Miniprotein binders against q56419. Designs and how they scored, part 299

Target 1, 326 residues: q56419
Amino acid sequence: MEGRTLEEVQEEVFKRHGVLVPKKELEDLAKALEEAGLLLTEKVEARLKEEEEKLKRERPMRLAGLSYPEGEREARAFLEAFRASYPGEGEEARVLLMPHLEPSRVPEVYGAALAALEKTPPPERIYLVGVAHRPLKEKAAALPVPFQTPFGPALPDLPALQALDALLPFELFNTPLAFREEHSLELPLFFLKGRFPEARVLPLLVARRSPELGEALKVVLRDFPGLLVLAVDLSHVGPRFGDTPLTRTLAEEARRRDLGFLERLAEGEPEAALAFLGANPTRIDGVEVVASLLPLLRERKGKVLAHRLDLEAPTLSAVGAGTLVL
Short names: E, the ipSAE of ESMFold2; O, the ipSAE of OpenDDE; V2, 0.75 times the mean of E and O plus 0.25 times the DockQ between their complexes.

## First folded at step 20 (miniprotein)

Design kl3 (at its last look DockQ between E and O 0.81; V2 from the best seeds 0.00; counts 0 for: other shape alone 2.873 > 2.5)
Fold by OpenDDE base, look of step 20:
Structure kl3 (fold): chain B 326 residues (1-326), chain A 104 residues (1-104)
Amino acid sequence: as target 1 above (326 residues)
Amino acid sequence: SPIEEAKRLIEEAIRLAQEGRLEELLEKLREAIKILIENGASPEEIAEIAFALAMEFVRRGAPPELIFRLIKEVGRAAEAAGASRETIQRIAIEAYERIREEVG
């Protein structure tokens, strides 16, 4: 109804459906919708406030029973099955790039991450850097609370988070509501917590490139050593993302960009990886994360363990996912 | 003088640190920084002073958590005084590194 008169709506309904709705009935409906909308808005605001208060204490699971099992036993079987989906062996990771896509879409890519984690000594802490799919008040944020998992809570490393905050020229602990439904942390964390139950976590989100984050983390990682995890997806192509339906040409371009990005990262050339993408026409998700973490990625050589461009058939769209060890 | 008042507040903050009264310490520190800013201290000078104080806290046995909070409060004060984010971060890192070298 934005910008239309009731008369215009009445006329449109008449033209479309051959029914003349009385103006009074339209007025009553509009009023009811407005009242319902207002009530919904107030209710939503109250609920958001309540959830924000809860997020001061913990971040509950949102995708349990949907993307992964809620029960611990079933969750362990889930991990084992995903590991089994990758036939290769992993390598020890100091930096792990892994997806945050729906696990069922790219099981072998998550399997490759698990393979790498098998070769990685249990870290004291995990720096988990995800992508903010919602706006943040700052370029990056952290949530210093336990994240619930089927394996128990992933506890925050408060000292390391505090050190990180101290070295940032902005408030790190901002936009708690952005973490509420952020799958870029929740999904990787399932795998990480399952493998390293005793590791503390620094759950970080990046909305926009923050060189300040990389500089701060470089210092913090020296004194608070741990595993750095980049939870990022790769290309996003097709109608869901503003492209034409997936074609062989579009898929080849997406793969070319994904692999070209990952290979340059594997060579220890993160700036070259970013430069290779240019305007990022295939919308690699992890660009802002990588751009924020340049100091931590430079000169680190590694290996691409897995890559997949996964088709979402109902939308004829595809998302790239990869696993990289550095 | 305002500067003498700021010094008194800093001394009080140090005593409060020794007593484990962190919130009160931070309040005194914020007040001291405010006084310094109001009396024409540059954001950079404020940052330097506050980080020098952090070193004094360390020397006096302040726990690491206190040091981190102190650094952060200095950064907030510097921001409020109009310091650039780049400047704030540079000072924070420098102070942190100096503290680390002293504490081990």
Scores: ipSAE 0.778, ipTM 0.905, lowest interface PAE 0.5, mean pLDDT 90
Fold by ESMFold2, look of step 20:
Structure kl3 (fold): chain B 326 residues (1-326), chain A 104 residues (1-104)
Amino acid sequence: as target 1 above (326 residues)
Amino acid sequence: SPIEEAKRLIEEAIRLAQEGRLEELLEKLREAIKILIENGASPEEIAEIAFALAMEFVRRGAPPELIFRLIKEVGRAAEAAGASRETIQRIAIEAYERIREEVG
C-alpha cells in the first residue's frame, strides 16, 4: 500500500479479484497494522532495556556448555587438557597476547597462554582488552560488573576502572549491550580466571583505535599494576571474510603476515608491526587493539610461543591465532 | 567581567570542598570551567583548579574514588564547554599526575 491511495488499492483489488472492498474497511486494516507495529516496537524496546539493566549488574556466561564446560570440575579438567596440548614451557608475561578464537580450534595456542601464566606471578588485576564485535558508542568501552565463569565471578577492579574512566575524554562505561555476547572477553577470561582466581579484572573492548586509551592505560597501569592481556585473533582469510576461495598462496600469505606481525611485536616495535601489515589485506583482528596500546608495547621485548592458522573446511576459510609474551 | 565571575565561582567551589559538599560544588565548577575555556584558559590552568579542589577532599580523608570522580567531572565540564578531546585528556592527566605527586 506504499505510495498508493486507498482508492487505488480498492480499484486494483476490484480489477484482480472482482470484489469491491469499502474504503472504510481498508482504512481499518491500515490502522490495525499500524497499531500492531507500535506494540511490537514497544515490546522489543522494553526487552532491550531489561537486558541492558541486567548487564549493569553482572555479565552471565554465554558460552558455557558450548565452548567450555559449564561445571567447575569439568572446567578445571578442560584447562589441564589445554595446557597439555602445548608441550613447551612458558615465560613470565607482563603483557600477554592470546586469541579469542573458539578454543577447540587452536588448543595449543591457548595451551601456550596457560604455560605463560604458569610462569607469571599472580597479578592483583588483569587488564583484559578484547575486540568489540558489536558497535560501541565510543572507540572503546568497559563494563564494570562481575563476569560469571565456571570458577566463580571475575570481580571488576572498580578503583582502577574509575581511574581509567577519569583519564579518558569520553565515557568509558558506554555500551553495556555490546558485552552481552562478546566472546573476545569471555573465552580468554575463562583461561585467565581459571589460573588466577583471585585477580580482579578490567574488561575492556576496542572497536576502533584509540590513542587516548593507550595514554590513559599507561598512567593507570603504573599506579594499578597488573597483567595486560590483548585478546585478539590474527588473519581472517577466505570466502567467509570476503576473499576468493582459500588457496595455498593465500594461506601462506596469512601465515607470513601473522608471524611477521607477532615477531615485530616481540622485538618491542609495535609501530613496525602495524606498518608491516600495510592495508591489512589478511584482516588481522588485533590491529585496532595494538594501535590503541602503542605506549604500553614500545620497547617491550618478548617471545612468540605459538601460532596456528586454523582452516574452516566448510567455509573454505581460515583464522590465525597466536600467543605472545612481552 | 567573565574572569571575575569565574574567580568567584572557583572561590565558592573551594569553600564547598572545604565543607565536603561535592554535589553542590559541581554546579559551580561546571560554570567556572565553561567561562575559563571560553576565555582561553590553558589545560594546565584548569588542571590546577581540579588539583586545588582535590587537595581539600584529600585533607578531609576522601577515598580515591571521589578524587577520580572530581577529575572526571572536570573533564565533563570541559567537554560541555566545547574543549577538544585532546584538551580534555590533557586536563585529566595533568590533574591526576599533580595529585599523585602530592599524595603518592
Scores: ipSAE 0.869, ipTM 0.948, lowest interface PAE 0.4, mean pLDDT 91
ESMFold2 (binder alone), look of step 20: mean pLDDT 83; pTM 0.795

Design kl4 (at its last look DockQ between E and O 0.92; V2 from the best seeds 0.86)
Fold by ESMFold2, look of step 20:
Structure kl4 (fold): chain B 326 residues (1-326), chain A 104 residues (1-104)
Amino acid sequence: as target 1 above (326 residues)
Amino acid sequence: SPIEEAKRLIEEAIRLAQEGRLEELLEKLREAIKILIENGASPEEIAEIAFRLAMEFVRRGAPPELILRLIKEVGRAAEAAGASRETIQRIAIEAYERIREEMG
């Protein structure tokens, strides 16, 4: 019933069909519909709880066969094709910024990340920091379970994750369901696991800037050295993001903001990079991750290897992606 | 008095740590930390308690995960007592650094 009283429904049925349905029968129907709605709610809640319990044991692939191949042989060929999309050479990364945008949209940007990994000694562990697309109970979260990939499971670094949790003023392991569909971890992980099959992973999400995360990671990275990966996209412009249709002027501004941000990071000046964006009018989504990790980015110089502002013609919108090594 | 009660709870927690009785220790620790924070104890003073308890477990050969759990439980107790997130993190990092330095 659409919020009408039972008397209003009874009157309308009588006017329309010439039948007077007793109020008792309408009350019984309303009660039955309410009961059915409660049962549906309970089934949905039970399914979500079951899914959450499964995520406490492992995180399965969600994008195999959609964004990357499901089979290991095809997945390795996929990696080689992406590397070939970037004709340049990489540089050793102690910190790597790479996208989480659909790989086929920005192949040379992922290729540049692979080129950097070729120059990077295999790390014992990877601190993979993505952007939460679902709400977290805290500013940041982790999921301390194996993440499945076509190259085998990416195993969690449990001692480092426990140390990180102990040094935070909130529970790090707080929102397992937020990881269920989180592509900002899964897409970069495919490339990282393909190049570093023996590295363990700290799968981290940031929802809102957390200076506390940066302070804790500074200590943990000292005692548990590894590769720090910022898995972030850059500008988001156009109607899909609340702007007027993409113009050449807006696209040029987005590109200038993306590159100015990356270049200031490459000079070891993350505070300047954030200040350059001001109110962040092109919606670079790397801001919350960079703002969380300032202690790890200061005075670390490097190089921008690639950038693309990728057009979404059907929506007259665009998203920026880049590769930066520090 | 509150200060004398906190002192008694800490002494009992140390005794329990010497006996390896973590779960019983945690109840006493939570009570002591609450009293200390309510009476203006510094983050360094709280971290010192965590350090002293951790060293008893280290002396007994406890694995690192138990030591990290102890640090986390001190932070949880401080949170429950109303400490700011800045204070909680200072306690945890100070305790961790002292323990790490002692263990070499």
Scores: ipSAE 0.870, ipTM 0.949, lowest interface PAE 0.4, mean pLDDT 91
Fold by OpenDDE base, look of step 20:
Structure kl4 (fold): chain B 326 residues (1-326), chain A 104 residues (1-104)
Amino acid sequence: as target 1 above (326 residues)
Amino acid sequence: SPIEEAKRLIEEAIRLAQEGRLEELLEKLREAIKILIENGASPEEIAEIAFRLAMEFVRRGAPPELILRLIKEVGRAAEAAGASRETIQRIAIEAYERIREEMG
């Protein structure tokens, strides 16, 4: 109804349905919708406040029973099946780049991540850096609470989080509501917690490139050693993302961008990886994360274990996913 | 002079640290840092203040968490005084590294 008069709405309803709705009824409906909207807004605000208070204590599962099993036994079987989907062997990771896409879309890519984790000594802590798909008050944020998983809660490393906050020129603990439904942390965390049940976690989100985060983490990682995980997707192409339907040409370009990005990261040249993307025409999701973590990625050589460009057939769109170890 | 006032406030903050009076210390610290930044103090000079205060807490057996809080509060004070994010981070990292070296 943006900008339409009640008379215009009345006329449209008459044209479409052959019914002349009295202006008074339309006014009453508009008022009722407005009142309902206001009530919904108040209820939504109250609910958001309640959810925010809840997030002071824990982050509940949102995708259990949807993206992964809720029950522990079923969750373990899920992990094994995903591991089995990748026929190769992993390598020890100090830095792991893995997807946060719906696991069922790219099972072998998650399988490759699990293969890498099998070769990785159990870390004391995991720095899990995801992508903020919602606005943050700052360029980056953390949520210093337990994250629920089918394997039990992933407990925060409070000392390391505090050290990180101390070394940042902004408040790290901001925008708790951004974590409520953020799948870029929840999905990777399922796999990480399942493999490393005793590891503490630093759940981090990046909305915009923060060089300050990389500098701070470089210091923190020295004193609080752990596994760094970049939970990022790659290219996003097709109608869902503003492109034409996926074509061979568009898919080839997406793959070229994805692989070119990952290969340069594998060579220890993260700046070259970013430069290679330029304006990022295929919308690689992980750009802001990588740009924030440059000090931690420089000169680290590694290997691309898996890559997939997965078609979402209903929208003729595709998302790239990869697994990289450094 | 403003700088002399800042120095007095820092010495008072140090005494307060020795007494374990954290909130009062933070008040003096914020005021001192504001004056210093407004008068062109370097990040290194601010970091030195953080280090000195931290050492008083260490001597009193303060846990690491309290030391990290001091560093953060110095950063907040610097921000409130109009310091750039780059400056604030330099202060924090330098203070942290100096404290670590002394404790390590």
Scores: ipSAE 0.817, ipTM 0.931, lowest interface PAE 0.5, mean pLDDT 91
ESMFold2 (binder alone), look of step 20: mean pLDDT 84; pTM 0.806

Design kl5 (at its last look DockQ between E and O 0.96; V2 from the best seeds 0.87)
Fold by OpenDDE base, look of step 20:
Structure kl5 (fold): chain B 326 residues (1-326), chain A 104 residues (1-104)
Amino acid sequence: as target 1 above (326 residues)
Amino acid sequence: SPIEEAKRLIEEAIRLAQEGRLEELLEKLREAIKILIENGASPEEIAEIAFRLAMEFVRRGAPLELIFRLIKEVGRAAEAAGASRETIQRIAIEAYERIREEVG
């Protein structure tokens, strides 16, 4: 009923099926659909409220058995296989940029992240900064509850989260429902928890650039030291994202943007990395995260360990992923 | 004067802090900060108030979480008084750094 009158629907049904449905039956059906829609809306709202109340206690796995194994044994084998997919050695990371794309699409990029984590002393805490793919009430948010993983719960660092909230000019603990299905935290967290089972976590989401977040985190990281993880993807090109189907030219441009971004970050020049992207025509996912964390990225030199532009064949689209250590 | 009233409220808040009466303290603090901001108090002056109150809690062996809550409540009071986000963050960071220097 996309703006069609009942008469237009009746005529269409007659033209397609040779059946004249009485107007009254169409009215009754429309009413029943509307009532069912309203009932569905109320049920959805009630369910969302229940889910929000549950999120006050824990964030359950959503992608277990889909993106990664649910069982601990199988999850460990999964980690080992991903590590094996990257033939290189890692470097110690103080800042790790890694993807949040479906792991099976870019195994060697996650493997590179694991290689870096092997060279990284176990942190007391992990600042995990993901991308909000859903709207937030504020530019950034945190969820101060355990996140379930196959390796047990990732426990929040409540003192550090409280310190961070205190240093922000807005409520950090906002929009809990945005965390419910947010894969940008869940997928990286699987790898991080598997490698560092005892590390506490600060699960953070960025929807829009927040310089305030970077300034606050700079202070908090001094007194609450830990590993900073940017869980971000790179270019998003093709029909799923509003482009023409992937061509060699489009793929080359995406790779150029991705690598040019990562290389400038590796040089300790995050402002130059952002400037290089300009209007971000290839839609690098991590721009708002990087823009929020400038104080933490400046003057830090590092290395790009891996990059891939992965084709999603059914949509002729591609997503860039990279691993960077600083 | 409004400033004298704000000063009285702050001294009352300090006494309440010494007694561990947090909710009553926060009420006085919110009122005082409102008056001060409306009368042109600087972020540094507001941060000093936060610091003074925090030190009373520290002296009583209050956990760090309570100190962070106090800083946050100062920020909320400043927001309610119409302070900019930049000002609120400056207050919070300044208060935090002063407290850190004193506690160690």
Scores: ipSAE 0.789, ipTM 0.913, lowest interface PAE 0.5, mean pLDDT 90
Fold by ESMFold2, look of step 20:
Structure kl5 (fold): chain B 326 residues (1-326), chain A 104 residues (1-104)
Amino acid sequence: as target 1 above (326 residues)
Amino acid sequence: SPIEEAKRLIEEAIRLAQEGRLEELLEKLREAIKILIENGASPEEIAEIAFRLAMEFVRRGAPLELIFRLIKEVGRAAEAAGASRETIQRIAIEAYERIREEVG
């Protein structure tokens, strides 16, 4: 009713039912609805404040029992099954690109990440860089708290996070609520924590490209060495993302853009990878993370281990996922 | 003059650092950095101030977290004084690198 005037409502009721409702009664109803909305707003605000305070102490699992098992023993079996879905060998990673798409939909892509981790010496810390799906107050953010997993809490590397914050021209610890439901950190973290249970974590989100983040991370990674993980998905095509239903031509283009992007990254050419995407017509979501981290990706050569364009039959849409080691 | 006032505030901040009095130091530091930026101080000059203060805390055995906080507070003061984000980051990285060179 917010889109219609009271006179229009009054006229329609009269035309339909032959009853003229006095304007005062309609005004009273509108006031009551406004007051009810205000109470809902206050309740929502109080709930968000409570959740934000909780997130300043720890980040609980949100996807246990949905995307991965809640129990530790079952979670370890889950990891082994994913590793088995990729029968190949990995390579050592200093930088790992892996997806954050629902794990059961791209098991061999996550399996390839596990294969790479098998070849990777246990790092002291992991720089986990995901994609913010909620607005941030700045271009990037971190949450310096334990993230719960079935393998125990992933503890934050507080000195490295404080160094990173100090080298940024904005507050790094700026939007705790953006982490509440952020699967781009939780899903990759399950796999990383399962393989490296002793590593501390820097849980980072990028909303918009930040050259400042890349410059700061170049310095921090030099002095606080660790594994850099780009937790990003690739093409997003089909009606769920604003396109027509997926066709053979659109799927072929999505695969070509995914692989061309990954291959240019594997050659140590991140600027060329970004240029290859042009206007990004298949909506690869890794672009903002890559654009932020150029100083860390230049001249670092590696290999694409896996790729899948995952088809979503109910939506006639698809999402690309890949595993790249540098 | 404004620059002479900023120099006096910095020398007071250094004495407070020698005594380990961080919170009082930060008030003097914010005022000094504001004056310096308003009068055209370079990022290198601001970073030198951060370096000098940090070294007093290093001499006292201060934890690493306090050193990072000091660098961050210099950046915050520069922001409050209207410095660009490029300038703020240049100050912070320069200060960090100077400290790292000195203490390994």
Scores: ipSAE 0.884, ipTM 0.954, lowest interface PAE 0.4, mean pLDDT 91
ESMFold2 (binder alone), look of step 20: mean pLDDT 84; pTM 0.809

Design og1 (at its last look DockQ between E and O 0.89; V2 from the best seeds 0.86)
Fold by ESMFold2, look of step 20:
Structure og1 (fold): chain B 326 residues (1-326), chain A 84 residues (1-84)
Amino acid sequence: as target 1 above (326 residues)
Amino acid sequence: GSEDLEEELEQAIEEAEELAEQVEEHEEAGRVDEAIEAYYRLAKELARISEAARELGDEELFERAWREAIKAYDRARELMEETK
């Protein structure tokens, strides 16, 4: 009964079935459907509240057996296979940009991240900044609980998270359910926890650019040094993302945008990287995270280690992924 | 809308004033853990004032409130270090 008058419904039923349903019966039916919808909504809300309370204790693995192995021994072998997919050597990172795309789609890009971690002294903590794929109540959020991995729990850095929350104009711990299925944290965390089993984690999501997050993190990193990880993907092109089918020209443009963005970041020029994208015509999803973290990226020079624009043949679409060390 | 921002600013100022009184009381009484928590809450309300001011176009208040947020935060950190 969306947007229709009762008389319009009555006329449609008569037109279709030859029966004129009295207006009173339609009114009674609408009331009954409304009441049933309220009861269903209450049951769903109760279930979601229950799940939310469970997430206040821990965040379980959701992608074990799908994107990576569940067992620790198999997970170790998986890490080594990904490292082997990148034949180069890494660079030490104070900031690492890495993807959250399905690992099997871009094995050498994750391998490049592992190569960078190999050159990076084990940090006390990791600031893991992903992209929210479900709505947040605020521009950004964190979940201050252990995240389960095949390598054991990734423990939260509670003092650093509390300090960060204290410098934000919104409650940082605001949307636990958004973390339940958030692969932009889980997939990079598998690789990070595998290489730094003792590091604590600040699991952060950005939904919309938050310059205040970057300013707060600048202060918090002064007191709680660690590795900053931008877990972001690059171009999204093709029909799955609202474009025409992938052509050579569109793919070349997406690759050019990805590399131009990464190269400007590598020069310590994050504002120039954002300006290069303009209206972001290839939908690089790293833009919101970079725009939030400008104070942490300025004048920090580094190197692009890897890039792939990966084809989704069934959808005639593609997604870019890269590895950048700063 | 702008009415929401103005209400947010007014509420944050009121809360910051209450917390400023609380931090003084806690420090004078030697209640270190309570002072630390109150300074963190004060920093947060000052950050709220700062962001609301920025969105309303009041650059002077934006920068001043942010500086004060960092001061409150730094005081909390100092107290934690002294208590070690």
Scores: ipSAE 0.841, ipTM 0.948, lowest interface PAE 0.5, mean pLDDT 91
Fold by OpenDDE base, look of step 20:
Structure og1 (fold): chain B 326 residues (1-326), chain A 84 residues (1-84)
Amino acid sequence: as target 1 above (326 residues)
Amino acid sequence: GSEDLEEELEQAIEEAEELAEQVEEHEEAGRVDEAIEAYYRLAKELARISEAARELGDEELFERAWREAIKAYDRARELMEETK
């Protein structure tokens, strides 16, 4: 499990095997493995150490051949098909909010992101901010290494990463193992690298709200301009997430919260967006990311391009996804 | 909690003072690369001071330390551009 949340493991198993394992079964398995000492064996530790040493050089693809094609030609055809799934036109993005959900679940939402990217001049760099589904040592982290994609490696912007680290009250380069299986970066990066092959990337994860990150990034963006991408999902409702099976009422509430959140962001009111969610009873994934990036989202007006609440039929659960341009 | 934050603040102040001296020494000696590194480190310690102050409720120190962190960062950036 290697620091993965049960939700991530569940998602990975679903992606790899088309089988949805109930969270409770994964919890029971995790507990059984822990009780057996299998999770903390010297062999597991040695393997994790080896993986950590590899992550000093590059982040390999983990979802190639599963969530997207491994081959470049097939990957380009994949991009084209996703773009075709969105019938609209995009707008130029300075900030792009897009999903990190399994692409096949919400093709038109990724299509909307691609439509926005078509209207966006090629950035020198992309600040890609994902959600840490695994624990981080600090509130946020970066991995300053090439990320492999079917389109070649996404190269880090080391000068900009160094500048960002200098303005943070914690070590930015922490918890490299959290990046190993993190799909919140890998999936968006496929689309971003496919569209902007020459852009450098700052791969960032947020585990907990860090207002300091937004203030630091605001300074860094002055000297290192680029596209800001928030790779976040929206509501998570149903039995996988502790609710009753999806009903019309629950789906309407999830949509209301998702759209109400996105609309307030589109008006340049990120604090109002957070306040609108309150205790976040539908579990919008992107809350900690938005809360960390408030200085960069304030007063930026934009447009919601797409939204979907996607049903996962085997669990009668649903996940919200959206595309927003600012 | 508060004692740990006060200790973290004190340590960060001490480190920032040492780095400020090092920056001056490097600049006076014309060691530009070392000065750049020291300024980035100074910016980080000032950012730590700022955050610790915020958590302790010292709004004045929070704002002052953050302004100084940006200045240290800006000086590092200036030196970097001059060396290109």
Scores: ipSAE 0.852, ipTM 0.951, lowest interface PAE 0.4, mean pLDDT 91
ESMFold2 (binder alone), look of step 20: mean pLDDT 84; pTM 0.814

